# Designs tried in a protein design chat: VH-VL binders against Large ribosomal subunit protein eL28 (rpl28). Part 29

Target 1, 132 residues: Large ribosomal subunit protein eL28 (rpl28), of Dictyostelium discoideum (Social amoeba) (q9gs21)
Amino acid sequence: MSQDLVWSIIKKNNAFLKSSHGLTLSAEPGNLRNKNSLKYSGLARRTTIDVAAVNGKVVVSSKIVKKAAFPAQSKKTTTFSTVNTRKTARFVKTLATQYAPELRAAALGRLHRVQSALRSAKKAAARKAKKN
Below, E stands for the ipSAE of ESMFold2; O stands for the ipSAE of OpenDDE; V2 stands for 0.75 times the mean of E and O plus 0.25 times the DockQ between their complexes.

## First folded at step 13 (VH-VL; framework fv_ecleralimab)

Design T46 (from T40 with heavy chain G57S; at its last look DockQ between E and O 0.06; V2 from the best seeds 0.00; counts 0 for: pae E 16.1 > 2, placed apart)
Fold by ESMFold2, look of step 13:
Structure T46 (fold): chain C 132 residues (1-132), chain A 120 residues (1-120), chain B 107 residues (1-107)
Amino acid sequence: as target 1 above (132 residues)
Amino acid sequence: EVQLVESGGGLVKPGGSLRLSCAASGFTFSNAWMHWVRQAPGKGLEWVGHIKSKTDSGTTDYAAPVKGRFTISRDDSKNTLYLQMNSLKTEDTAVYYCARDDWAFAMDYWGQGTLVTVSS
Amino acid sequence: SYELTQPLSVSVALGQTARITCSGDNIGKYSVHWYQQKPGQAPVLVIYDDSKRPSGIPERFSGSNSGNTATLTISRAQAGDEADYYCQVWDYSYDYVFGGGTKLTVL
């Protein structure tokens, strides 16, 4: 089936999947734990792991900002596009363990939800294609 | 059935320009990402660049050897992909294929190719 | 730049199993695609997403990908399988990367 038919159905059926697939999109961690009114401090560094659907595939990225003795910040941005669900889960677990262990469970949970949404959208696209 | 037909290849001198076309049929062209891939005689496949669908920004990306010299464009009303090649070099001599991207980042349909020869 | 390495050639006896490798640093983290190209023809996608077959590709074509190596496997090799085979990945930084190609000869 055409990639745009599948993607259109995916976008309609899931909030994580409604973003443009031509951009790598991310959701900041902490919708489970962050308060909406928390202010960023220059001494408090934020580490993110983002899991999103792009082009009907799971994309994992991270932004690492560590606390430092000096004012310089260490930023590591990793973007990885993968289709293999087992490899993706292992990658997210490893990445979170290295850079943001406090986010590991949340990142894996988001990965599971994105993967489940993609499976459901593919099934819906297949049903619609058979009717046509 | 999906069909991709390239045209516009030929002989051109170094420093010259050439425009290739790829006529598409059998699918919704406006929703597809499209690629140009080339193959020098007796050599392997080399990705040239792609153009995204308008829905996905419509932007282009290019392989380093052609950046700044080649421009990919599309006309969705004519179901046609274009490759404008400027400042051509003898190294650009190849068969040029257009190909359709799928959502797994593979190229699932290819045209027959058109030969570009850059020679004095 | 991300590099994919394939052997220049592989030989297989008629009816035997051919294995064509594609090596890259952590290639197991990528979705690997394989193309067959017969002389004078355009490439044809034979395996996508490591191990999936497009419609019309016989089941004797299979693929695997783990660690630093992806492998295209052709069981019960036929004379008609003689072709060049290319692996390909998508890399966010460099877009689309092909291996150098492998000539499969069926003896």
Scores: ipSAE 0.000, ipTM 0.522, lowest interface PAE 16.1, mean pLDDT 75
Fold by OpenDDE, look of step 13:
Structure T46 (fold): chain C 132 residues (1-132), chain A 120 residues (1-120), chain B 107 residues (1-107)
Amino acid sequence: as target 1 above (132 residues)
Amino acid sequence: EVQLVESGGGLVKPGGSLRLSCAASGFTFSNAWMHWVRQAPGKGLEWVGHIKSKTDSGTTDYAAPVKGRFTISRDDSKNTLYLQMNSLKTEDTAVYYCARDDWAFAMDYWGQGTLVTVSS
Amino acid sequence: SYELTQPLSVSVALGQTARITCSGDNIGKYSVHWYQQKPGQAPVLVIYDDSKRPSGIPERFSGSNSGNTATLTISRAQAGDEADYYCQVWDYSYDYVFGGGTKLTVL
């Protein structure tokens, strides 16, 4: 099934749509900007990149469909600590450049936000620990 | 100074097993991704596999020719990288290098290598 | 699998400029790294990220990458530059890939 066809079906009706202040946003996995658009749709796109914080680490996931007939075999997840931030950035950049150049900026943006959030969380935890 | 020193190479018969070691120093080993790269006599460089840092999941990937036979592991407490080679074949004959992966997914430091010869 | 193709050999006169190519499909989308290997020695990273030099590598070494071809350029070739040179990329799907290597002879 083509991306366009899938998008045409789900763009107005999927479980991840959220309305906020007159805007339609999407909370779907793989949507790097939470925008309800084909460009950022994790559901409709053949190739997706996701960057998330999980258990204090950066998790980069991708779906790369080379052949339309085998979508399930193309998911890959890579986990990074906050120690190797440069390498993580390079990883995301390279992944996007190679397989989804149009998502490069969005992916890197998400990465920075995730890393920032993780740092903040770590600091908060440390503060809490000192108070106890 | 970054140093990598391979050991454990030698002569082994087809079907045999060998374990290589790579002693690392001069950097925070536990944070580093590490590679094994081999070079058959008179041939080019061939990536064997890598292991990520423990903090980066510690997962391994292998080249197709060695997948299922070779296992990469690490002991961060000893700053040592290992390559367990099972079911060795004659075509596995090579100098085996350990190398550090930099931030750019290049091997920025290499050991001097250890020779593995698989022969009947 | 992703493949990188290098010429088997390149010759350069002393003091002249050598160019070693590395070809791959859309290699311009990759960051290409180059290694120098002298006889009986381990490889040494001489160029990373297409054109960047590690510390200690002479300015005579430069690199470029566009389209389907990456090039290692060695200006003012010296006798000590005689070695095998390998290009390398990392592919998200195919992992680490080396070229076949090029023997550089300095005449």
Scores: ipSAE 0.849, ipTM 0.938, lowest interface PAE 0.6, mean pLDDT 94
ESMFold2 (binder alone), look of step 13: mean pLDDT 93; pTM 0.952

Design T47 (from T40 with light chain D49Q; at its last look DockQ between E and O 0.04; V2 from the best seeds 0.00; counts 0 for: pae E 16.1 > 2, placed apart)
Fold by OpenDDE, look of step 13:
Order: structure tokens, then C-alpha cells, then sequence
Structure T47 (fold): chain C 132 residues (1-132), chain A 120 residues (1-120), chain B 107 residues (1-107)
């Protein structure tokens, strides 16, 4: 199934759509900007890159479908600690450049936000621990 | 100075097993992704597999020709990378290199390699 | 599988410029890395991410990557540049892929 066809089906009707201040946003996995568009759709795109925080780590997920018939086999995840942010950034940059250059900026932006959030969470946890 | 020193190579019969070691120094080994790359005599470089750092999940991946037969592991307390080779085949004959992966910098440091010869 | 193709050999006169190519389908989308291997020695990274030089690598070494061809350029070739050169990429599906290698002869 083509990306366009999938998009045509789900763009107005999927479980991840959210309305906020007159804007339609998407909370779908793989949507780097939470925009309801084909460009950022994790569901419709054959190639997706996602960056998330999981258990205090950065998780980069990608789906790269070379052949339309095998979408499930192309999903990979890579976990990064917050120790080497440069490496993670380069990984995301390389991955995006190679397979989804249009998502490079969005992916890197998400990475930055995720890393920032993780740092903040760590600091908060540390503060809490000191109070107890 | 970054150093990688492979050991454990030798002569083994087809179907046999061999364990290679790579001693690392000069960098924080525990944070590094590590690779095994091999080179058959007079041939080119062939990726064997890699292992991520423990902090990055410590997962491994292997080239198709060695998948199911080879196992990469690491002992961070000893700064040592291992390659367990089982069910060895003649085509596994090669110099085996360990290499550090900084991803962005590809394989930026290599050991001198250790020769594995699989012959009847 | 993704394949990288290199010429088997390239010759260059001393002081001249050598160019070693690495071809692959849409290789320009990949980050291409280059390794130098002298006889009896381990490979050495000489170019990473198409055109970047590791510390300690002379400026004579440069790289480019576009379309279907990546190129390692060695200007002002020296006798010490005689070696095998390998290109390499990381592919999401096929993992790490090396070219077949090119023997550079300095005449």
C-alpha cells in the first residue's frame, strides 16, 4: 500500500488525532513534530524515525521499508545513554540523512528536547533524593 | 593512546571452536561500541559483528555468514572484547580484527589482528 | 545486499593525484568512510563521513560523495601512500558494508 493511500485513509480518522486550540495534532508514534501530516506521520510513512525517552534513556526507533511487502521487518531500535550525546546526535543525523533527510531537522530537534527532558528529570530526582 | 590487541587465534579443524580476545586500553572501554572485522588471506575486509556498550543496551548484531555460530561478548571489568566462534568453517579462515566504533567516526581504531586458520 | 564496488587497482605517479572510486546505488545518501591498509598492517581510518579527516591524517587526503560514486582523493602522492584502500558504509538493513578494496600503486 502506498503512503498516499494510507494517508488518505487515516488523515482524518485515527486514534492519535488530538485537537488543540483549533489545530489538529497527532500523538502517533513516529511523529516527530506531532503534526497531522504525511511528512510526519509515523503510521503512513514507509520510512520513519522516532526519538523518545524510555526509562531514562534515549531510544531511537526507525522503520525503513525498502519493499512495501515487508514493513514489520524493517523496524529497528537503538538505545543510547545520556553519557555520549554527541554520538547519539551523529547517529540520528546519519540515520536521517541516509534514509529520511526531510526528517533530519525534526529528528535532531526531538533529540534535543528528549535529552533536555532527561537531564531535567535526573536533576529533579536528585533533588528529591536529597530531601529524603 | 588507544590500543587494541587481539589474541587467541590459531589452527582449528572444521567444526571446531575458538575464542578470540581483544584487550583494550587508552580509552573508556565500557562506553565503546566494539566490532569484529575479518579479512581472509588476500581478500578484503568483512564485517563480522558488533556489540554495543552496556549503557546502550549491550546488544549484538552479526553478519549473516556467522549468525548463529559466532557470539560477541565483553567484560568491561577487564577491558576485553571476545569473539566465540563455534562450528567453524574453512571459509572462516581470516585475520580477525577488533575495532572501536564511535559511529560518527566509523571504526576509528583497529587492532593488529589475530589469524584464525580453519583447516582439516 | 548492498554492495560497494571499487576498482581493483589504481596507479599514480609520485607527486601526482590519485583518485579511488567507490560505487554503490545511491551511495551519495550514505556516509562513506575510507580505510587505508598497508601490507601486514591493520586498517587505518583516513576519511570519515565522506570528507572529514581524522586527526593525524594529512590534508592530502580528501573525500567526496555524490550520486552513485564516492571518491577518495590523494594529492601529491607519496611512496608511503601505497596501500589498499577500502570504502565502507553503514546500511540500516545490511549493517556494515565494505568495498572490495583498491590497491594503490605509487610509481
Amino acid sequence: as target 1 above (132 residues)
Amino acid sequence: EVQLVESGGGLVKPGGSLRLSCAASGFTFSNAWMHWVRQAPGKGLEWVGHIKSKTDGGTTDYAAPVKGRFTISRDDSKNTLYLQMNSLKTEDTAVYYCARDDWAFAMDYWGQGTLVTVSS
Amino acid sequence: SYELTQPLSVSVALGQTARITCSGDNIGKYSVHWYQQKPGQAPVLVIYQDSKRPSGIPERFSGSNSGNTATLTISRAQAGDEADYYCQVWDYSYDYVFGGGTKLTVL
Scores: ipSAE 0.234, ipTM 0.792, lowest interface PAE 3.1, mean pLDDT 89
Fold by ESMFold2, look of step 13:
Structure T47 (fold): chain C 132 residues (1-132), chain A 120 residues (1-120), chain B 107 residues (1-107)
Amino acid sequence: as target 1 above (132 residues)
Amino acid sequence: EVQLVESGGGLVKPGGSLRLSCAASGFTFSNAWMHWVRQAPGKGLEWVGHIKSKTDGGTTDYAAPVKGRFTISRDDSKNTLYLQMNSLKTEDTAVYYCARDDWAFAMDYWGQGTLVTVSS
Amino acid sequence: SYELTQPLSVSVALGQTARITCSGDNIGKYSVHWYQQKPGQAPVLVIYQDSKRPSGIPERFSGSNSGNTATLTISRAQAGDEADYYCQVWDYSYDYVFGGGTKLTVL
């Protein structure tokens, strides 16, 4: 098997991972196999931003690649109350603008969707509590 | 099979501008990250900048000496990479190569380069 | 910015083993790539990710990377191996850094 074919396969996988890694890959942490770990070592060095709802709160997770010496310790998470909508949006905008500008619109859009879902769940819980 | 051909080099005076092109063939250009690397006569290789694929955001990064003066762009419909060079200095005199990024942040295919000479 | 240091020149007798070093602070934490450039030609990738060979690169080219030093090894050196060799890393800030280059002379 030629290295050009190997490079083509690797680039296709990396392009998919690059487009997905910033927003969606938290559900399957570490798809590491012996060869997969070697294959995906470069992905550990990219800046990523994820926004999710965790235990009724907004959690912003990032991997900031400026810590070149210790990439395994570069992941940071910040948890926001649903009350802090303006502060959360500014935090995500500032983080993305500084470290991953190509992800800014997607990260803010996902933040809006997560915040909307949490407000809807809070309203539904309040309605159920009044009935019971 | 993979081919990269630079063009647009030449003689320009300090403060002038020049636009380089890199014609690509033999691979899916729209999926590739692309680099510019330069080499002053008798000197080593120096990274100039890169542009990501559209799928990966299409954004650019530049080395400090050229930031604010050079602009990398791409036209995926023409399979062409561009380097717009403004406010040229004598220190910008070099052979300019375009190169294809692999998945591991290496440059696996290079063009033969185009010479830019900045001299009064 | 991250810096890579290479010796200016290395000499090797025909048929012997050449070793070209690339030094950097904790370079063993980076993926190191190596390029060969013959006079009047474009660079060619000969080693990527420390030790892997692209298609068409003979197995006598090998690489290693640990601690503060990466090494390109060329066994059974041939006259055609006479060239400049550059190491390169990418760091986590999206900076691409080349070493200063090493001229290999085959005697």
Scores: ipSAE 0.000, ipTM 0.524, lowest interface PAE 16.1, mean pLDDT 76
ESMFold2 (binder alone), look of step 13: mean pLDDT 94; pTM 0.952

## First folded at step 14 (VH-VL; framework fv_ecleralimab)

Design T48 (from T19 with light chain D50K; at its last look DockQ between E and O 0.43; V2 from the best seeds 0.00; counts 0 for: pae E 3.4 > 2)
Fold by OpenDDE, look of step 14:
Formats: sequence, C-alpha cells, structure tokens
Structure T48 (fold): chain C 132 residues (1-132), chain A 120 residues (1-120), chain B 107 residues (1-107)
Amino acid sequence: as target 1 above (132 residues)
Amino acid sequence: EVQLVESGGGLVKPGGSLRLSCAASGFTFSNAWMHWVRQAPGKGLEWVGHIKSKTDGGTTDYAAPVKGRFTISRDDSKNTLYLQMNSLKTEDTAVYYCARDDWGFAMDYWGQGTLVTVSS
Amino acid sequence: SYELTQPLSVSVALGQTARITCSGDNIGKYSVHWYQQKPGQAPVLVIYDKSKRPSGIPERFSGSNSGNTATLTISRAQAGDEADYYCQVWDYSYDYVFGGGTKLTVL
C-alpha cells in the first residue's frame, strides 16, 4: 500500500489527532513536528525518523523501507546519553541525509528540543536533591 | 597520549576459540565507542564490529561474516575491550586491531594489532 | 551490501601531486574518511568527514567529493607517503564499510 493511500485513510481519523485552536495536530510516534501532514506522518510514511526522550536519554528511532516489494520494515533504535551531544547530532544528521533528507531540519530541531528538555530536567532534579 | 594495545592473538585450530584484549589508556575509555577491525595477510581492512559506550546503551553490532560467532564486550573498570571469537574459521586469519571511535563514525586511534592464525 | 571501489595502485613522482579515488553509489550522502597504512604499521586517520584533517596531519593531505567519487589528494608527495590508503564510510543500514585499498608508490 502506497503512503499516499494510507494517508488518505488516516488523515482525518486516527487515535493521535488532537484539536487545538482550530488546528489539527498529531501526537503520533515518528511525527517530528506534531503536524497532521503526510510529510511528518509517522504512520503513513515508508521512511520515518523519530527523536524522543526516554529515561533521561535521547532515543533515535527509524523505520526504513528499502523496496516496496519487500514489506520487511526494519525498525532500528539507537540510544544516546546527554554527554555526547555532538555525536548524537552527527548521527541524526547522517541518518536523515542518507534516508530522509526532507526530514533533516525537523529531526535536528527535535533533537535540540529533546536535549534541552533533558538538561532542564536534570538541573531541576539536582535542585530538589539539594533541598532534601 | 592515547594508547591502545591488543593482546591474545595466536595459533588456533578451526572450530576453536580465542579471546582478544585491548588495553586502553590516555583517554576516558568509558565514554568511547570502540571497534574491532581485521586485516587478512596481504588484504584490506575489514570491519568486525563495535560496542557503544555504556551511557549510549552499550549495544553491539557485528559484520555479517562474524555475526553469531564473535562477541564484543568491555570492562570500563579495567579500561579493556574484548573480542571473544568462537567457531573460528581459516578465513578469520588476520591481524586484529582495536580502534577508538571519537570522531563520529571514524576510527581516530588504532592499536598495533594482534595476529590470529586459524590453521589445521 | 554497500561497496567502495578504489584503484589497486597509484604512482606519483617525488614532489608531484597524487590523487586516490574512492567510488560508491551516492557517496555524497556519506561522510568519507581516509586512512594511511604503512608497511607493518597500524592504520592512521588522515582525513575525516570528507575534508577535515586530524591534528598532526600535514596540510599536504586533503579530501574532496565530486559526484559519486571521493578523492584523497596528496600534494608535494614525499617518499614517506608511500603506503596503502583506505577510504571508509558509515551506513546506517550496512554499518562500517572500507574500500579495497590503494597502494601509493612514490617514484
């Protein structure tokens, strides 16, 4: 099934859609900008990149479909600490360049936001620990 | 100064096992991704596998020819990288190098290598 | 599998410029790295990320990309530059890949 066909079916009806101030947003995995569009759809796209914070670490996940005829979807997950920020950025950049150039900017943007959030959370936790 | 020193190479029969070690010094080993690369006599470089830092999940990947037979591990308390080689074949004969990956998927420092010979 | 192709050998006269090529499909999508290996020695990283030089590597060494080919250029070749040279990339799906290596002879 083509990604266009899948999108036509799910664009108005899926479990991840959220309405806010007249805008339709999506919270689906693999949606780097939370936009309800084919470009950012983690459900409809054959190739997806996702960056998330999990247990205080950066997790990069990808779905890559090599050939339409071989439905074998390979999902790969890579985990990074907040210590190696440059390496993580290089990884995401390289991955996007190789398999989804159109998602490069979005992926890097998400990475920066995730890293920032993790740093903030760590600082907050440290402050709480000092007060106790 | 960054130093990597391989050891454990030698002669082994087909079907046998061997464990290589790589002693690291001069950098924070626990933060480094580490690789094994081999070179058969008179041949080119061949990637064997890598292990990520513990903070990055400590996961391993292997080249297809060694997958299921070789295991990479590390002891950060000893600054040592290991390569467990099982079910060795004649085609596994090579100099085995350990290398550091600190440049984003490039090996910036290499050991001197240790020779593994698999022969009947 | 992803493959990198290098010429088996390249010759250069002393003081001249040597060029070693590395070809691969869509190689422009990859960060290409280059290693020098002298006889009986371990490889040494001489270029990383297509054109960057590690500390201690002479400016005579440079890297470039054009189309499906990466090139290591060694200007003002010296006798000590005689070695095997390997290109290498990382592919998300195929892992780490080396070229077959090129023997550089300085005449």
Scores: ipSAE 0.651, ipTM 0.885, lowest interface PAE 0.9, mean pLDDT 92
Fold by ESMFold2, look of step 14:
Structure T48 (fold): chain C 132 residues (1-132), chain A 120 residues (1-120), chain B 107 residues (1-107)
Amino acid sequence: as target 1 above (132 residues)
Amino acid sequence: EVQLVESGGGLVKPGGSLRLSCAASGFTFSNAWMHWVRQAPGKGLEWVGHIKSKTDGGTTDYAAPVKGRFTISRDDSKNTLYLQMNSLKTEDTAVYYCARDDWGFAMDYWGQGTLVTVSS
Amino acid sequence: SYELTQPLSVSVALGQTARITCSGDNIGKYSVHWYQQKPGQAPVLVIYDKSKRPSGIPERFSGSNSGNTATLTISRAQAGDEADYYCQVWDYSYDYVFGGGTKLTVL
C-alpha cells in the first residue's frame, strides 16, 4: 500500500490528523499544550519543541535559543517512522532534558498522543484497504 | 555479532577525491543511524557526520570543516555506508571510523578504521 | 562551539582508583558517553548516558556528572586499562562533540 493512499485514509478517519498537513497542530507554532501562554507559546523568542504528525510520520521540530541574541536560533526538524517509537521517545526526552527541561513532560505527552493516533489510523487504514 | 569494516582508504593528493565504504553485519542496518568519525595522527576523535535511517528521513548532518566537501550515503540492500570525500586537504589526513548510533547519541560499535593520507 | 575539556594525562597506581574528568558548561544535564581507545585499536564504548555500562564492560568502570563536570571512574586499575579515554555529548548546534582525550597511565 502506497504512502499517499495510507495518508489519505488516515486523514479521513482521524480528525486530529486532518489538522496536521498544515504548519502546526496548535494555534501557535511550537505550542505543546495548545495553551496561549508564554511558557508554551512558540511565537516568543524562546526554546520551543513541537511534535506533530505529518504525512503519516512523527515530526519533531524545535528552535533552540542559547546565549545568542534574537533572532539567532538553531532550528532543526527530525522525522521518525511509527515503528521507531523507542528511538523517537529517546530523541524527544534527550532534546527536552538538555534544552527545555520545563517542556519535557509536555513534549513526551504530546508524542504519546501523536503516536497513539497514528497507530489507530494505521489500523483503520489496513481494515479499509482489505475491504477494498 | 555486530561487525563494521571500513575500506577504500589510501594516499591522495590535495584537491583529490576518495570514497570510503563501511560493510555492516550482525544487526538490522536499515534501521540504524550511522556515523563517520576521524582521528588525525596523534590527535583525538572528531565527528565527521551521520546519516539517519531511510525510514527516519535518510537525512545527513556534517561537522563544519567538511560541509560541502563530504557526502554520506547508504545502500541498505548491500548493508553498506559510504563517505564521498571531495576537495581533500592535508588536514583531512586521518583514520576514518564507521560507527553505529545507539539512540542515546552514543556510538556503541566501531569499525577498525581505514587510513586516508592527503599529501603532495 | 560547545567544548569539552579533559586533562591531557592521568596516572594511577596498579590497583588504585583513577578518575578522568570532562568539563563543559552545564554538562550535568547532558547524556555523557565515554570511550576507551587502546593503541592501534578502535574506540570502545565503556559508559553511556552518564553512568550506564554496555554489556561486557567490567563493573569497576563507572561514571557520573554534576554541574559542569563529568567523571569516569576506574576502580582497581589494571595494566589493561592503560588507554586514551574520550568523553562525548550530543549538542543541538554542533551535533556530536568529543573531548580532547586523556591518556591513562597505569604505574
Scores: ipSAE 0.369, ipTM 0.760, lowest interface PAE 3.4, mean pLDDT 82
ESMFold2 (binder alone), look of step 14: mean pLDDT 92; pTM 0.948

Design T49 (from T19 with heavy chain G57S; at its last look DockQ between E and O 0.03; V2 from the best seeds 0.00; counts 0 for: pae E 14.7 > 2, placed apart)
Fold by OpenDDE, look of step 14:
Structure T49 (fold): chain C 132 residues (1-132), chain A 120 residues (1-120), chain B 107 residues (1-107)
Amino acid sequence: as target 1 above (132 residues)
Amino acid sequence: EVQLVESGGGLVKPGGSLRLSCAASGFTFSNAWMHWVRQAPGKGLEWVGHIKSKTDSGTTDYAAPVKGRFTISRDDSKNTLYLQMNSLKTEDTAVYYCARDDWGFAMDYWGQGTLVTVSS
Amino acid sequence: SYELTQPLSVSVALGQTARITCSGDNIGKYSVHWYQQKPGQAPVLVIYDDSKRPSGIPERFSGSNSGNTATLTISRAQAGDEADYYCQVWDYSYDYVFGGGTKLTVL
């Protein structure tokens, strides 16, 4: 099934849609900008990149379809600490460049936001620990 | 100064096992991704596998020819990288190098290597 | 599997410029690294990320990568530059890949 066909079916009806102030947003996994569009759809796209914070670490996930004729979807997950931010950025950049150049900017943007959030959370936790 | 020193190479029969070590110094070993690369006599460089830092999940990956037979591990308290080689084949004969990955998917420092010879 | 192709050998006259190529499908999408290996020695990183030099590597060494070909350029070749040179990339799906190596002879 083509990604266009899948999108036509799910664009108005899926469990991850959220309405806010006349805008339709999506909270689906693999949606790097939370926009309800084919470009950012984690559900409809054959190739996806996702960056998330999990247990204080950066997790990069990808779904890559190598050949249209072989439906074998390979999902891979890579985990990074917040210590080596340059390596993580290089990883995401390289991944996107190789398999989804159109998502490169969005992926890097998400990475920066995730890293920032993790740093903030760590600082907050440290402050709480000092008060107790 | 960054130093990597391999050891444990030698002669082994087909089907045998061998464990290589790589002693690291001059950098924070626990933060480094580490690789094993081998070179058969008179041949080119071949990637064997890598291990990520513990902070980056500590996961391993292997080249297809060694997958299921070789295991990479590390002891950060000893600044040592290991390569456990099981079910060795004649085609595994090579100089084995340990290398540091600090540049993002490039090996910036290499050891001098240790020779492994698999022969009947 | 992703494959990198290098010429088996390249010759250069002393003081001239040597160019060693590394070919791969859409190699321009990758970051290419280059290693120098002298006889009986371990490899040494001479170029990383297509064109960057590690500390201690002479400015005579340069790199480029576009389309389907990456190139290591060694200007003002010296006798000490005689060595095997390997290109290398990382592919998200195929892991770390080395070229077959090129023997550089300085005449």
Scores: ipSAE 0.737, ipTM 0.902, lowest interface PAE 0.8, mean pLDDT 93
Fold by ESMFold2, look of step 14:
Structure T49 (fold): chain C 132 residues (1-132), chain A 120 residues (1-120), chain B 107 residues (1-107)
Amino acid sequence: as target 1 above (132 residues)
Amino acid sequence: EVQLVESGGGLVKPGGSLRLSCAASGFTFSNAWMHWVRQAPGKGLEWVGHIKSKTDSGTTDYAAPVKGRFTISRDDSKNTLYLQMNSLKTEDTAVYYCARDDWGFAMDYWGQGTLVTVSS
Amino acid sequence: SYELTQPLSVSVALGQTARITCSGDNIGKYSVHWYQQKPGQAPVLVIYDDSKRPSGIPERFSGSNSGNTATLTISRAQAGDEADYYCQVWDYSYDYVFGGGTKLTVL
């Protein structure tokens, strides 16, 4: 089954993926937790690590605002297939540990949720394809 | 182009009040921390206070000399920053600048300033 | 409160290198920003985060920060570089702190 068809089925069956797909990295301070938390105030609000499902793949996006710095025009994105779950987790862990340790647990939790949702949606798509 | 325009400066007697405005354009005002910085004639720059973006708590902080007398507010729907100055003293005489802090606690854009003179 | 100390004035010959210092206790642990202010004008950010240049600032402006001293360096000084220069840090305990300013004179 083509990747576009699989992605279409995934998007229809997952409200979480519908709400998170197509996220664009912005100049807004990013965080993966409630902004009212004291450990995410100030400088931490100017560093972002986002994890989302885009076109059936896991996309990790970051804007590193460590110390007082201007927003970068070019922001780093890295796309992972769903097969490389441990490689993806190691990448997110390393990235967060180096640039935003306070976001590490939230970023890994987000990754886990995205990977689980994609796995479930892919299983549903595969069962539908067998019936056809 | 980022633009900041202060207004509301003028002559006021000691003990009086004055309200300054800063009209902002050319950027997403609601995402920025905004500052007031003053400069007495012939003197250096002195930070007055700031207001954070609403997403970063929306709270204010002030330098000790003005705490309790000055109040910073913002209206994100009008892209406008305000400074309410009460109980003015002659030492408050200065050019007052508004400045943007979009990222990293540096003031990357400044207005032209507005002069406040406190004199009897 | 946290104090930043700058020399009152610095002179440089046209075409030579100027260095303006900003001293503070453990300033190397802060991000230091530098502003240029010409007479009758608002300040302009020329260096941020110790050594980075905003768009439009020529590469002859550079900065460093370690230990107790941050330095703004202006290579090939031009007449148009004559201005007051302020260093600035943010400190969690002391908020935004400016140095006293340095008047650069280009001879």
Scores: ipSAE 0.000, ipTM 0.519, lowest interface PAE 14.7, mean pLDDT 76
ESMFold2 (binder alone), look of step 14: mean pLDDT 93; pTM 0.951

